# Ledger of designs, part 27: VHH binders against a8e7c5r167to518

Target 1, 352 residues: a8e7c5r167to518
Amino acid sequence: YKIFMDSDSFYYSLTYDLTNTVQRQGELGKSDQPLWKRVDDRFFWNKHMIKDLVDLQAPQVDFWVIPIIQGFVQVEELVVNYNESSDEERSSPETPLQEPTCVDDIHPRFTVALISRRSRHRAGMRYKRRGVDTDGHVANYVETEQLIHVHSHTLSFVQTRGSVPVFWSQAGYRYNPRPRIEKGERETMPYFASHFEKEVETYKKLVIINLVDQNGREKIIGDAYLKQVLLYNNPNLTYVSFDFHEHCRGMKFENVQTLTDAIYDIITDMRWAWVDQAGVICQQEGIFRVNCMDCLDRTNVVQAAIARVIMEQQLKKLGVMPPEQPLPLKCYRIYQVMWANNGDTISRQYAG
Short names: E, the ipSAE of ESMFold2; O, the ipSAE of OpenDDE; V2, 0.75 times the mean of E and O plus 0.25 times the DockQ between their complexes.

## First folded at step 13 (VHH; framework vhh_3k1k_2)

Design x5 (at its last look DockQ between E and O 0.73; V2 from the best seeds 0.00; counts 0 for: pae E 5.0 > 2)
Fold by OpenDDE, look of step 13:
Structure x5 (fold): chain B 352 residues (1-352), chain A 125 residues (1-125)
Amino acid sequence: as target 1 above (352 residues)
Amino acid sequence: QVQLVESGGALVQPGGSLRLSCAASGFTFSSYAMSWYRQAPGKEREWVAGISSSGGSTYYEDSVKGRFTISRDDARNTVYLQMNSLKPEDTAVYYCARVTYRKYPSGYFYTFDYWGQGTQVTVSS
């Protein structure tokens, strides 16, 4: 698949639909329709730009319209090798240059991809756009898909992030302004419901991971979120609160494992999309919707952590990794970098 | 088997008071948060109040704040809803629900799973 990058934020492919997940593509089936007619509208960034062309209903438009996503794409080829001495040991001058042992073709290889697609709805700067709107769209909504490709097998796992779906704002660029609730509980209810009805329709079940501080300035937003969840009372919603700052203070991001361990059964039950030449092997049965206040750094860390758990499960299921071994260090590092790049890119896009 | 049985529903005049009870059985009651819901004719079921497993936290919808009080007696495996200053708009079938709640050191997990049969509350002059 040739993916083209136009600047750091925009991606398109002539051969692959970047707007749809592997699972959605499977559901859509084989179609003779042009790519732009099959796209997920939420992530069709340039839709507004081609509106006039589309309105012409000229057949030629089908050849000219290429869907573009705003977000992040990175693809890496990884090798499962547990014998690779940490690069740090190679830097000691005293270790004789062991002749590059012919990387015996014996190590399993797989391709990993990370695709983030930003919603075209309510795209804007973080301080200017927060919460939900009257159409049920939330600020900084991003769907992130991790892909593994091994031989004829394609595995996918999808997560989402988005602003807390209540009406709230933060005033001012310079000061960490106190968040404010803009509308009352009752006024918010139909819009909250609208947002999650669409989400449930799309993803079947949602597990909300709210990383908003349970204390301090952010508490008001967390409380509002929980209250709306309770009021909405949908069995397809699960709500998880994790105080990221409390647990990960001092950049102890390893403590996110506490969360992933706690929700391990949920992760496992959620499953993932798996497609091979014969068709669909399994489907992702739900989605994690992760949020903090900005849906940036904290959110990215948690999503990455969940992603790693899934990746390990997938690779083990594929027989690429042995069941009792962790992800090789090199693979882990590369994957960390990919997620970091994802986070940075999304952050830049949201900051303007 | 998990069972929730609501009682205490009645016809009352506006401004009156009523206490609903929900008797729970078939599970460790003290380990679960509980909630009250209500459904008026032609309306969707709405959340009214919730109480944590420990009883230390209570939650209310805005329309009932200051009027309704949720409480629990773990020794009796019962959750209560004290309703004061009742209004005609409070007329509904009231349901008790178990909230699957796990408190972790790192956070909270919430989901809803079991409901009672409901009890009718009618507020009419």
Scores: ipSAE 0.039, ipTM 0.520, lowest interface PAE 2.0, mean pLDDT 88
Fold by ESMFold2, look of step 13:
Structure x5 (fold): chain B 352 residues (1-352), chain A 125 residues (1-125)
Amino acid sequence: as target 1 above (352 residues)
Amino acid sequence: QVQLVESGGALVQPGGSLRLSCAASGFTFSSYAMSWYRQAPGKEREWVAGISSSGGSTYYEDSVKGRFTISRDDARNTVYLQMNSLKPEDTAVYYCARVTYRKYPSGYFYTFDYWGQGTQVTVSS
């Protein structure tokens, strides 16, 4: 596994292409080509800064052109230990430690990583941008990859987030003003379609998770989204709504389970990318595309919940967790912090 | 295998009427929402109308509201589209589609997984 350099919100690796998921790297195959020639263009942030060097396409450029992403990277090693939480409460702190329990020989370990890749498109004044543009790009588009590494196995689960792909605005951004539709349904259709044509080409199947409120000020945006999905009528789309504020009032995010229970079969059928020494064992069969109005806090909570369902299935399949048991509380706490850090970083980048 | 068979398409004069039928088989018809779509030459397929699994809710594209009526007969596994005041712009192949619509306590979802073969409607003078 590779060491990632933290440069504010920009990341690079000398030997690993951070712009591509594990699955996309498998689809590209092995190559002697330099990293920058095999990148995912959406996430190649230094493309414009090195235009003359890239356009020249001289062999010497390959040695010092390293792909850079904007986003988030965090890596943690976790230990599956169901007994560690309660034994520190005893009153005898002088208990000798000379009899090691060989915890490492008994308790399985795994590595979890998050990599979020922000699209370089629509990079301007992000805090004022909403919706889709005439090139089919949406505001606040981020691909988030959750990686699990155990022994020789690498597992990957990918989700995307992005603004509702219609033409809309929300004046007075910091005060939650009334949103406004800027173009009619018929005028919007080709640009909505352009966005999803690119998404279907990349991910094959999409499950839209729309978190905007079904009532009140947000309703006009949610209605516009559903209408465009119906007009587009692509069999590779599934549309799911969840009124986040109605069910998660008071920061009771455990109520997101109502959503994950309702779509549990969809999550399970999505699967994940799984690679070992022999090659690709299986692939992810589509992607969840999650949004709220700004694709920040609500989106991050739901993505974490979906990814947790997948992670527990992955760990149980690998024998790292016993069947039918939840993740140990310490592991869950670290998982929550990782996703919180992801959300905070994405929010900071969106605010400018 | 799921099958949807459209019928009733014809050549009609502007201002005329047609009734399209879609016979369904291979699934529990009463459990599914149904839709009509159309595709004119050189254009993308567009949604026209939809009806809930219960038949209690109907939905229409703005350009056909007041002219078209969708209905269903669960005993005959059939969905209908009554088209009145037809215009030349209504010329298209009309498709019946099964829309999986489910309501759950926190929201709803849609899938689009089966289509008929289509029936031609031509409106010209």
Scores: ipSAE 0.131, ipTM 0.550, lowest interface PAE 5.0, mean pLDDT 79
ESMFold2 (binder alone), look of step 13: mean pLDDT 82; pTM 0.814

Design x6 (at its last look DockQ between E and O 0.41; V2 from the best seeds 0.43)
Fold by ESMFold2, look of step 13:
Structure x6 (fold): chain B 352 residues (1-352), chain A 125 residues (1-125)
Amino acid sequence: as target 1 above (352 residues)
Amino acid sequence: QVQLVESGGALVQPGGSLRLSCAASGFTFSSYAMSWYRQAPGKEREWVAGISSSGGRTYYEDSVKGRFTISRDDARNTVYLQMNSLKPEDTAVYYCARVTYRKYPSGYIYTFDYWGQGTQVTVSS
């Protein structure tokens, strides 16, 4: 996959549709259509910039229109090597040098990629950084796809993040401002519903993971979210709360395990997208939608933890990872850095 | 299978009171949170009140706080909605719903399933 970055925030590929998940691309099927005709409109950032060219509907311009996303892309090849290192013995040729050697055949390898796609809606982030708007769009909406590639197998797991879809603000000039609800419960209902109707249409089932603290400054926002979920009353939603600050104080990330343990069956039943030469083997059965107040650090940590559970299930199923042994520490270290880079990039884009 | 049967709906004068009942069967009632919803003519269903599986926590829509009381009787597998100071705006079909609630050390989980058939409440002169 050839992916190009423009200024750390924008990405494009001449040959791969960065706007669509593996699953959505499988649902569209193979086609000779230009990439821009198959994009997910939510993430097609240069649509406005090249609208006049797109509106010409001339076949020859279709191949000059390359879709661009705002977000994050990182790709790493990992080697499953449980030895700390092996000294390469330097010796004179012991055998004919015409016989090639291939270190890659000895240890399993897999590619891990992380693609985050920021919604083009709510672009002027400086003016409204919280909640839902009257079009049903939420602030800081990002779809993050974690890809695993081994030989001819492509595996994908997708999550979303986005602001609590009520009307609220948190003033930008005070060092530690308290959040405020801007519209009443009843006035908010149709816009909350509008947002989730679009989400259910896209992902079919959603598991909301709300990381807002159950006490203190954040309580008013968490209460408003739960109230709207109850009012919306959609059986395609599951609502999970986790008090991140109460349980992860002091960088105790082992307490995220209390969440992933509690929802382990939900994670397992979600499954993932799996495609090979034979076609679609299985599909992801919904999506996790994760939020905290700004959908940055806490959200990123939790999404990484959920995606790690899925990655281990995927790698065990493919025989890359033994069923009762974790990956080498180096693999987890690289994984953690990839997710940290994702979080940093999303944070810079959110802040402006 | 799971059944929820509402009863107690009636015609009531403004300012009057009414008690709705929801008889539950086909599941371990004491393990589940329960909710009441209502649907007025031409409107979507809206949540009214909820009660935890233990009965220790109750929740209410703002417009009914102080007027409505949700309660449960686990021995009778029944959830109740006591409605006082009724207003014409309270006119609706009232539905009982099972809400699956699970507590874990760091939070909780809600899901939504099974509904009753509804009972009509009319508040008018």
Scores: ipSAE 0.399, ipTM 0.740, lowest interface PAE 1.7, mean pLDDT 80
Fold by OpenDDE, look of step 13:
Structure x6 (fold): chain B 352 residues (1-352), chain A 125 residues (1-125)
Amino acid sequence: as target 1 above (352 residues)
Amino acid sequence: QVQLVESGGALVQPGGSLRLSCAASGFTFSSYAMSWYRQAPGKEREWVAGISSSGGRTYYEDSVKGRFTISRDDARNTVYLQMNSLKPEDTAVYYCARVTYRKYPSGYIYTFDYWGQGTQVTVSS
């Protein structure tokens, strides 16, 4: 797949639909329709720019319109090697350049990709856009897909992030403005429902991971979110609260494992998309929707943690990794960097 | 095993009243919030009313406000929906639902996967 990057934010491909997940692509099947007609509209960033062209209804437009996503794309080739001594020891000058014996690459290799696609709806600056609107769109909505490709196998796992779907804002120029609820609980209910009805329609089941503080200034938003969830009471919705600040204070991000362990059954049951030459092997049966206040750093950390759990499961299932071994350190590090880059990029885009 | 059994559904005339009951078993009833939903023919299931675990808070859909009252009797493990001033548009299968709560060291998990079989309410002249 040739992916082109225009600046740090915009991505397009001539041969691949960056707006649709592997699973959605499978569902759409083979189509003679031009790419721009098959896209997920939510992530078709340049849709408004091509409106005039599309309105011409000229057949030539089909060749010229390339869907562009705003978000993040990174692709890496990884090798499963548990014996790789830290690159630091190879820098000793004295080891004679052993002729690269064509050692038949005994180590399994796989390609990993991370694709984040931002919703074109309510895309705006961090403090200017929060919550849900009357159309059920939330601020800073991002779908993130992790891909693994081994031989003819493609595996995909998708997560989402988005602002808490109530009417709320943070007013003021102060470094940490107090959030406020803009509408009452009853007034919010239909819009909350609208948001999640669409999400459930798209992803079947939703598992909310709310990282909003359970105490302090953020509590009001967390309480509002939980209340709406309780009122909505949809069997296709699960709500998970994780007190990120309480448990990950001092950058103890390893404590996110408490969350991943608690929801391990949910993760396992959710499955992932798996496609090979023969067709669809399995589908992702739900999606994690992760949020904090701004859906940036904390959200990215938690998504990355979930992603790693899934990656390990996938690689083990593929036989690329042995069942009792963790992800090789090098692979882990690269993957960590990829997610970090993802987080940073999204943050920059959201900041404007 | 968690069970929710709705009862009380009937045919009533417009302006009439009906009281629905949902008997719960297989769990600590008093620890869970309960809700009523309804589904009319050809329509999506919609939320009607909710009551907190303590019973201290009640919530209603706008269309039923002032007409319907949700209540609970923890001693009987039952949630009720008193429906007054019934209208033809209230015709639906009414369902009772539970909110499942699980605490883990770093937070909470809520699920909403327990529903009754429903009870038919028909409002017709």
Scores: ipSAE 0.464, ipTM 0.783, lowest interface PAE 0.6, mean pLDDT 89
ESMFold2 (binder alone), look of step 13: mean pLDDT 82; pTM 0.811

## First folded at step 15 (VHH; framework vhh_3k1k_2)

Design y1 (at its last look DockQ between E and O 0.72; V2 from the best seeds 0.57)
Fold by OpenDDE, look of step 15:
Structure y1 (fold): chain B 352 residues (1-352), chain A 125 residues (1-125)
Amino acid sequence: as target 1 above (352 residues)
Amino acid sequence: QVQLVESGGALVQPGGSLRLSCAASGFTFSSYYMSWYRQAPGKEREWVAGISSSGGDTYYEDSVKGRFTISRDDARNTVYLQMNSLKPEDTAVYYCARVTYRKYPSGYIYTFDYWGQGTQVTVSS
């Protein structure tokens, strides 16, 4: 894939649709339509720029229009080598299930790509844009896709982040102002429902991970979110609360494992997208929607943790990693850098 | 198999009272948060009341506070909704629902899964 970066924020490809996940691309199938006609509209950043061209209805436009996403793209090639790790915990290899293996040498290799695509809806600075609007769009909505490629196999795991889908605000950054609810519960209900109806339509099931503090100034937003979830009462929604600040204070990000352990069954049941030359092997059956107040640092840490669990499962399934082993330290380090870069980039975009 | 069966719906006059029942089966009733919902014609289904697994906590929609009371009898696997001072606006199909609540060391998990068939409540003069 040739990916071009115009800046730290804008990405395009002449050969790949950066607006659609592997799974969505599979669902769309083969098409002779130009790329810009097949894109996910949510992530078509330059749509407004091409409006006049599109209105011309000239065939030549199809050749010149390249969809651009705002977000983040990084690709790394990783090598599975446990000899480079200081912790030689050699556990006895369990007999792998009779599934296709992608191990071709002593040190298996795989490509990892991280793609974040920012919604063009309600784009703006974090202190100016919060919550949901009357169209059901939320502030700082980002879809993040982790891709693994080994030989002819492509695996994908998609997560989303977005502001708490109620009407709320937090004016100013100077004094860490108290967040406030702007509309009542009943007034909010239709718009909350609108948001999640669209999400469920797109992703089938939603697992909400709310990282908003359960105490203090943020509590009012968390309570409002939970209340709307209870009011909406959709079987396709699961609500998970994790008090990130309480448990990860002092940069104890390892404590996020308490969350991933608690939802391990949910993670496993969600599965991932897997395609090869023969077609679709499996599909992702839901999505994690992660949020904090601004959907930045805390959200990024939790998304990375969940994605790591998935990646390890995927690599083991592929036979790239042995069972009962963690990701090699070198791989883990690169992986952490990728997600950190993702987080930083999204933060800059949301800050303006 | 999880089953929820609502009963008690009727036609009543404004200011009247009604008690709804929801009989649960197929699961450990005492372990679950239970809720009542209602859906009026042409409107979305809305949450009305909830009760914790222990019965110690009850929650209500603002419009029914002071008028409705949710309770549970774990020995009978039944959740109730006592409705007093009924208004025409309370006319709806009322549904019972199970909500899964799980506490883990760092937070909580809520899952919404089963509904009854509903029972019709009509408040009219």
Scores: ipSAE 0.589, ipTM 0.834, lowest interface PAE 0.5, mean pLDDT 90
Fold by ESMFold2, look of step 15:
Structure y1 (fold): chain B 352 residues (1-352), chain A 125 residues (1-125)
Amino acid sequence: as target 1 above (352 residues)
Amino acid sequence: QVQLVESGGALVQPGGSLRLSCAASGFTFSSYYMSWYRQAPGKEREWVAGISSSGGDTYYEDSVKGRFTISRDDARNTVYLQMNSLKPEDTAVYYCARVTYRKYPSGYIYTFDYWGQGTQVTVSS
């Protein structure tokens, strides 16, 4: 697929609909329709700019209407090789590119990609935005799709992030400001429910992972979220709390494992979208919705950890990775950089 | 197999009191968070009160705080809602609901799955 980036993290493709996951594209079926007629509206950033062209309803205008997302795209080709370590010396850039030999070609290869697509609703290009609005949209809403390609197989795992869907703010530009609830529980419920009704319609089942601290300044936000979830009481929701700062001081990935271990059966039962030449092999059975206070660093670390569990299962199922072994260190290092770049890009787009 | 059966709904005058019961069967009652909801005619269902599996933590919506008390009797597999100082706006069908709750070392997991059939409470002169 050909993907183009501009200087402000906007992306488009002439041949691939960046607004839709592999799974949603499979649900739409095969079609010769132009890309813009099949987009996911949440992520169609140039919709208003091109409205007059769309209203012409002429076949020639379809070439001029190319859907654009704001977000992040990175693609890497990796090799599964357990004979490397993280402390190896890097090759000199003066070394010529060598052609592979037959021995070099015995290591399995796969492509990994991240596509993050930011919702245009409550996007907040000016001023920082928090929580939900009266249309049921939340601040900093991003759908992140992790793709694996091996030969003719395309595998996809999707997660979302978004602000805690209550009415709250964090006033001031000072270090460590206190958050504040702006509306009471009764007044908030219709808008909380509006947000999740749309989410359930799209993803069917949601596993909420709330990373807000259960002690200290963040407690008021975490308590408000839990209370709204209890008030809403929808059987399509699962609510998971994880006290990130209590267990992950110093940004240690290993401590997130207490979360992924505890929900391992939920992750495994979520599955992923898998498509090959014959069609759809399986589908993702819902979505993880992850948040912290701003849906940036903590959220990104947890999403990377969940996606890694899925990726290892996908690679083992494909026979690309042996059972009972973790991802090779070089692959993991590149994976960490991909997710770090994702987090940095989302942070730049949200902070103003 | 899982059953939640509400009872105790009645017609009462404003300022009166009423005690609702929810009998649970088909599951290990002591392991579950329980809650009460209500739905007035033409309105959406709203949460009223909740109680942890241990019975030590109780939660209330603002409009009933201080007037309603949720409690549980694990020996009888029953959750109760004591409603005092009843007002006409408390008129609704009241439902009890089960919430699955698990603790793990770094947090908690909540799953939402079962409702009763409801009991009618009417507050009028």
Scores: ipSAE 0.454, ipTM 0.771, lowest interface PAE 1.5, mean pLDDT 80
ESMFold2 (binder alone), look of step 15: mean pLDDT 82; pTM 0.814

Design y2 (at its last look DockQ between E and O 0.29; V2 from the best seeds 0.50)
Fold by ESMFold2, look of step 15:
Structure y2 (fold): chain B 352 residues (1-352), chain A 125 residues (1-125)
Amino acid sequence: as target 1 above (352 residues)
Amino acid sequence: QVQLVESGGALVQPGGSLRLSCAASGFTFSSYYMSWYRQAPGKEREWVAGISSSGGDTYYEDSVKGRFTISRDDARNTVYLQMNSLKPEDTAVYYCARVTTRKYPSGYIYTFDYWGQGTQVTVSS
């Protein structure tokens, strides 16, 4: 498929539905219907702009109406090459004269892609849009899909992020103004429940990863979230707290590992979508929903860490990554840059 | 061991009333938020009502507001669901539920499992 960026933040494809995950596209099946009739409405950003054409119900306009997402797309081709020389090793005079790599076709290759699709509902800037609205939509809701493609296999792992679904605000223009709760627990619960009823209908099971600081100015928001989750008490939810700032200062990736280790079985049981030319091999059994106060930097780091665990399981299952050693460091560097670019793009769209 | 035992389900006529009970054991009941869920044939389980640990805050699904009342008696370790003005669409197996909390070095994991076999409520005729 071909993906086009028409502006800084908007993406479309003439042949691939960017609004749907690999799994949702498999559930829809094969069709000769135009892309816009099969979209996930949450991510169909140009719906309003072309409303008159869509409302005509005329068949000939159907294939000219191209769904557009707001979000992020990046695709990288990676080569598993453990023999590639590093710049540090090339600076050694004792190193034998390096010959150019003459056969590149003997190394495994895989494609990694990130597709983030931002919901059009409750759109807006960080300090104008926080929490949930009366329709059950949350601010800064983003579905991020990590794709692995090898030969005829397409593997997909999906996560979501979104504002804490209570009524809260942060007024002011200084960085990190103090948050406020706008409605009490009783008033909030129906809207909290409405939000998660829709989420459970879509994803079946949710694992909430709350990264809000357990002390200081963020505590009021984290406490409100936990109280609502406890009152809702839904068996399709799992709620995980992790105090990101207390545990990730300094050696960030090691401290995030305490989280991924603790939930490793949950990650593994989630699985992923796997499709080849014969059809659907397996499906993802739920979704991680990750948040901090604004669902930006902390959320992005944790999502990248969870997705890395899944990627390594996927690549080992496909035989691309040997079971006894990590990928070449260059592969992890590219992976980290991809997720950093994702985080920066989402931040520009929400935080300004 | 944690146990939740639902009782009080019956066959009732439309417009009738029924009171469900959930007896709890194996944990400090007064410290926990409690909820009722229901599952109709061929449908997914849905949340019905919830009550805070203090009993002061109660919450209801829109379709049962004004008809159902959740309450608790901490001395008897029991959660109740008073169901009035019953409709055929209220037909379901009703479950009560409690949160499970596990600590790990960097935080907590909360899981929300249903317990017991539930109690059948049937509204017909």
Scores: ipSAE 0.537, ipTM 0.806, lowest interface PAE 0.9, mean pLDDT 81
Fold by OpenDDE, look of step 15:
Structure y2 (fold): chain B 352 residues (1-352), chain A 125 residues (1-125)
Amino acid sequence: as target 1 above (352 residues)
Amino acid sequence: QVQLVESGGALVQPGGSLRLSCAASGFTFSSYYMSWYRQAPGKEREWVAGISSSGGDTYYEDSVKGRFTISRDDARNTVYLQMNSLKPEDTAVYYCARVTTRKYPSGYIYTFDYWGQGTQVTVSS
């Protein structure tokens, strides 16, 4: 498939549905319907732009409307080689692109893609848009899909980020204002439930990873989140707290491993989407919903860490990586850049 | 197997008091966060109170704060809900629930699982 970038934020494809995950595409099946009629509505950024065209109810419209997502897309070809230590050998322009191969290749190759799709609901600047609304939509909701392609196999792992789904606000950052709760717990309950009912409907199970500080100014938001989870009482929700600032202070992002280790069983049980020429091999049975206060840098780091664990499991399962080895250093570096780019792009979008 | 059995529900007048008990079995009671929920007719089940495994932390729904007290006796594998100043709005079936709380070095993991059959509390003049 070909992906086009109109700007730093907008992506479209003439041949691929960027609004749906591999898993959702499988569930939808083959269709003769135009692409814009098959999209995930949450991520159809230009839906409002085509309203007048759609209202014409003219068949010709089907050929002219291309769904656009706001978010991030990056695709990289990676080579599994544990003997290479220098970056100079990584990007030899003289080496022709080869199709990804698995076990039979001396140096296995695979394609990795990162797709983030931003919800069109409650789009806005981070200090102006926080929390949940009366429709159950949360600020800065982004679905991020990591794709791996090897031979005829396509594997997908999906995560989401979004603002804490209570009514809260935080004034401009100039004065480092304290966040405040805007509505009481009982008043919030229906909207909290609305949000997660939709999420559970879509993703089956939700593992909430709340990165909000457990102390200090952010604590009130974390407490409100936990309280709503307890009030909601859904067995399809798991709530995980991780004090990112406390444990990763000074850019000690390696300490995120404490989280990934603690939830390793959950990660493993969640599985991933896997499809080949014959059809669906397995499905992702849940989703991680990661948040901090603004769902930006901290969230991105944690999502990347979780996704790395999954990627390594996937590659080992495919026989692309040996069982007892970590991701090769060169691969890891590229991977880190991809996620960093993802984080930066989403941050710019949320900043307005 | 995990079992939770609630008791103590009764008919009481407004302003009255009642103490609910939940007897737990089939698991290491002292290791778990325990909660009380209630469900009024025509309403959804709602969380009322919770107590940490250590008993050191207690949590309450706003509407019951200052009136209800959750406690636990690990030697008896029992969690209690002392309800004072009862109101008609407190009328519901009250349920005991186990909440799995796992502490790890950098935080906590919360999951929800087993429930009792409930005990009826009716507050009426």
Scores: ipSAE 0.590, ipTM 0.843, lowest interface PAE 0.4, mean pLDDT 90
ESMFold2 (binder alone), look of step 15: mean pLDDT 81; pTM 0.811

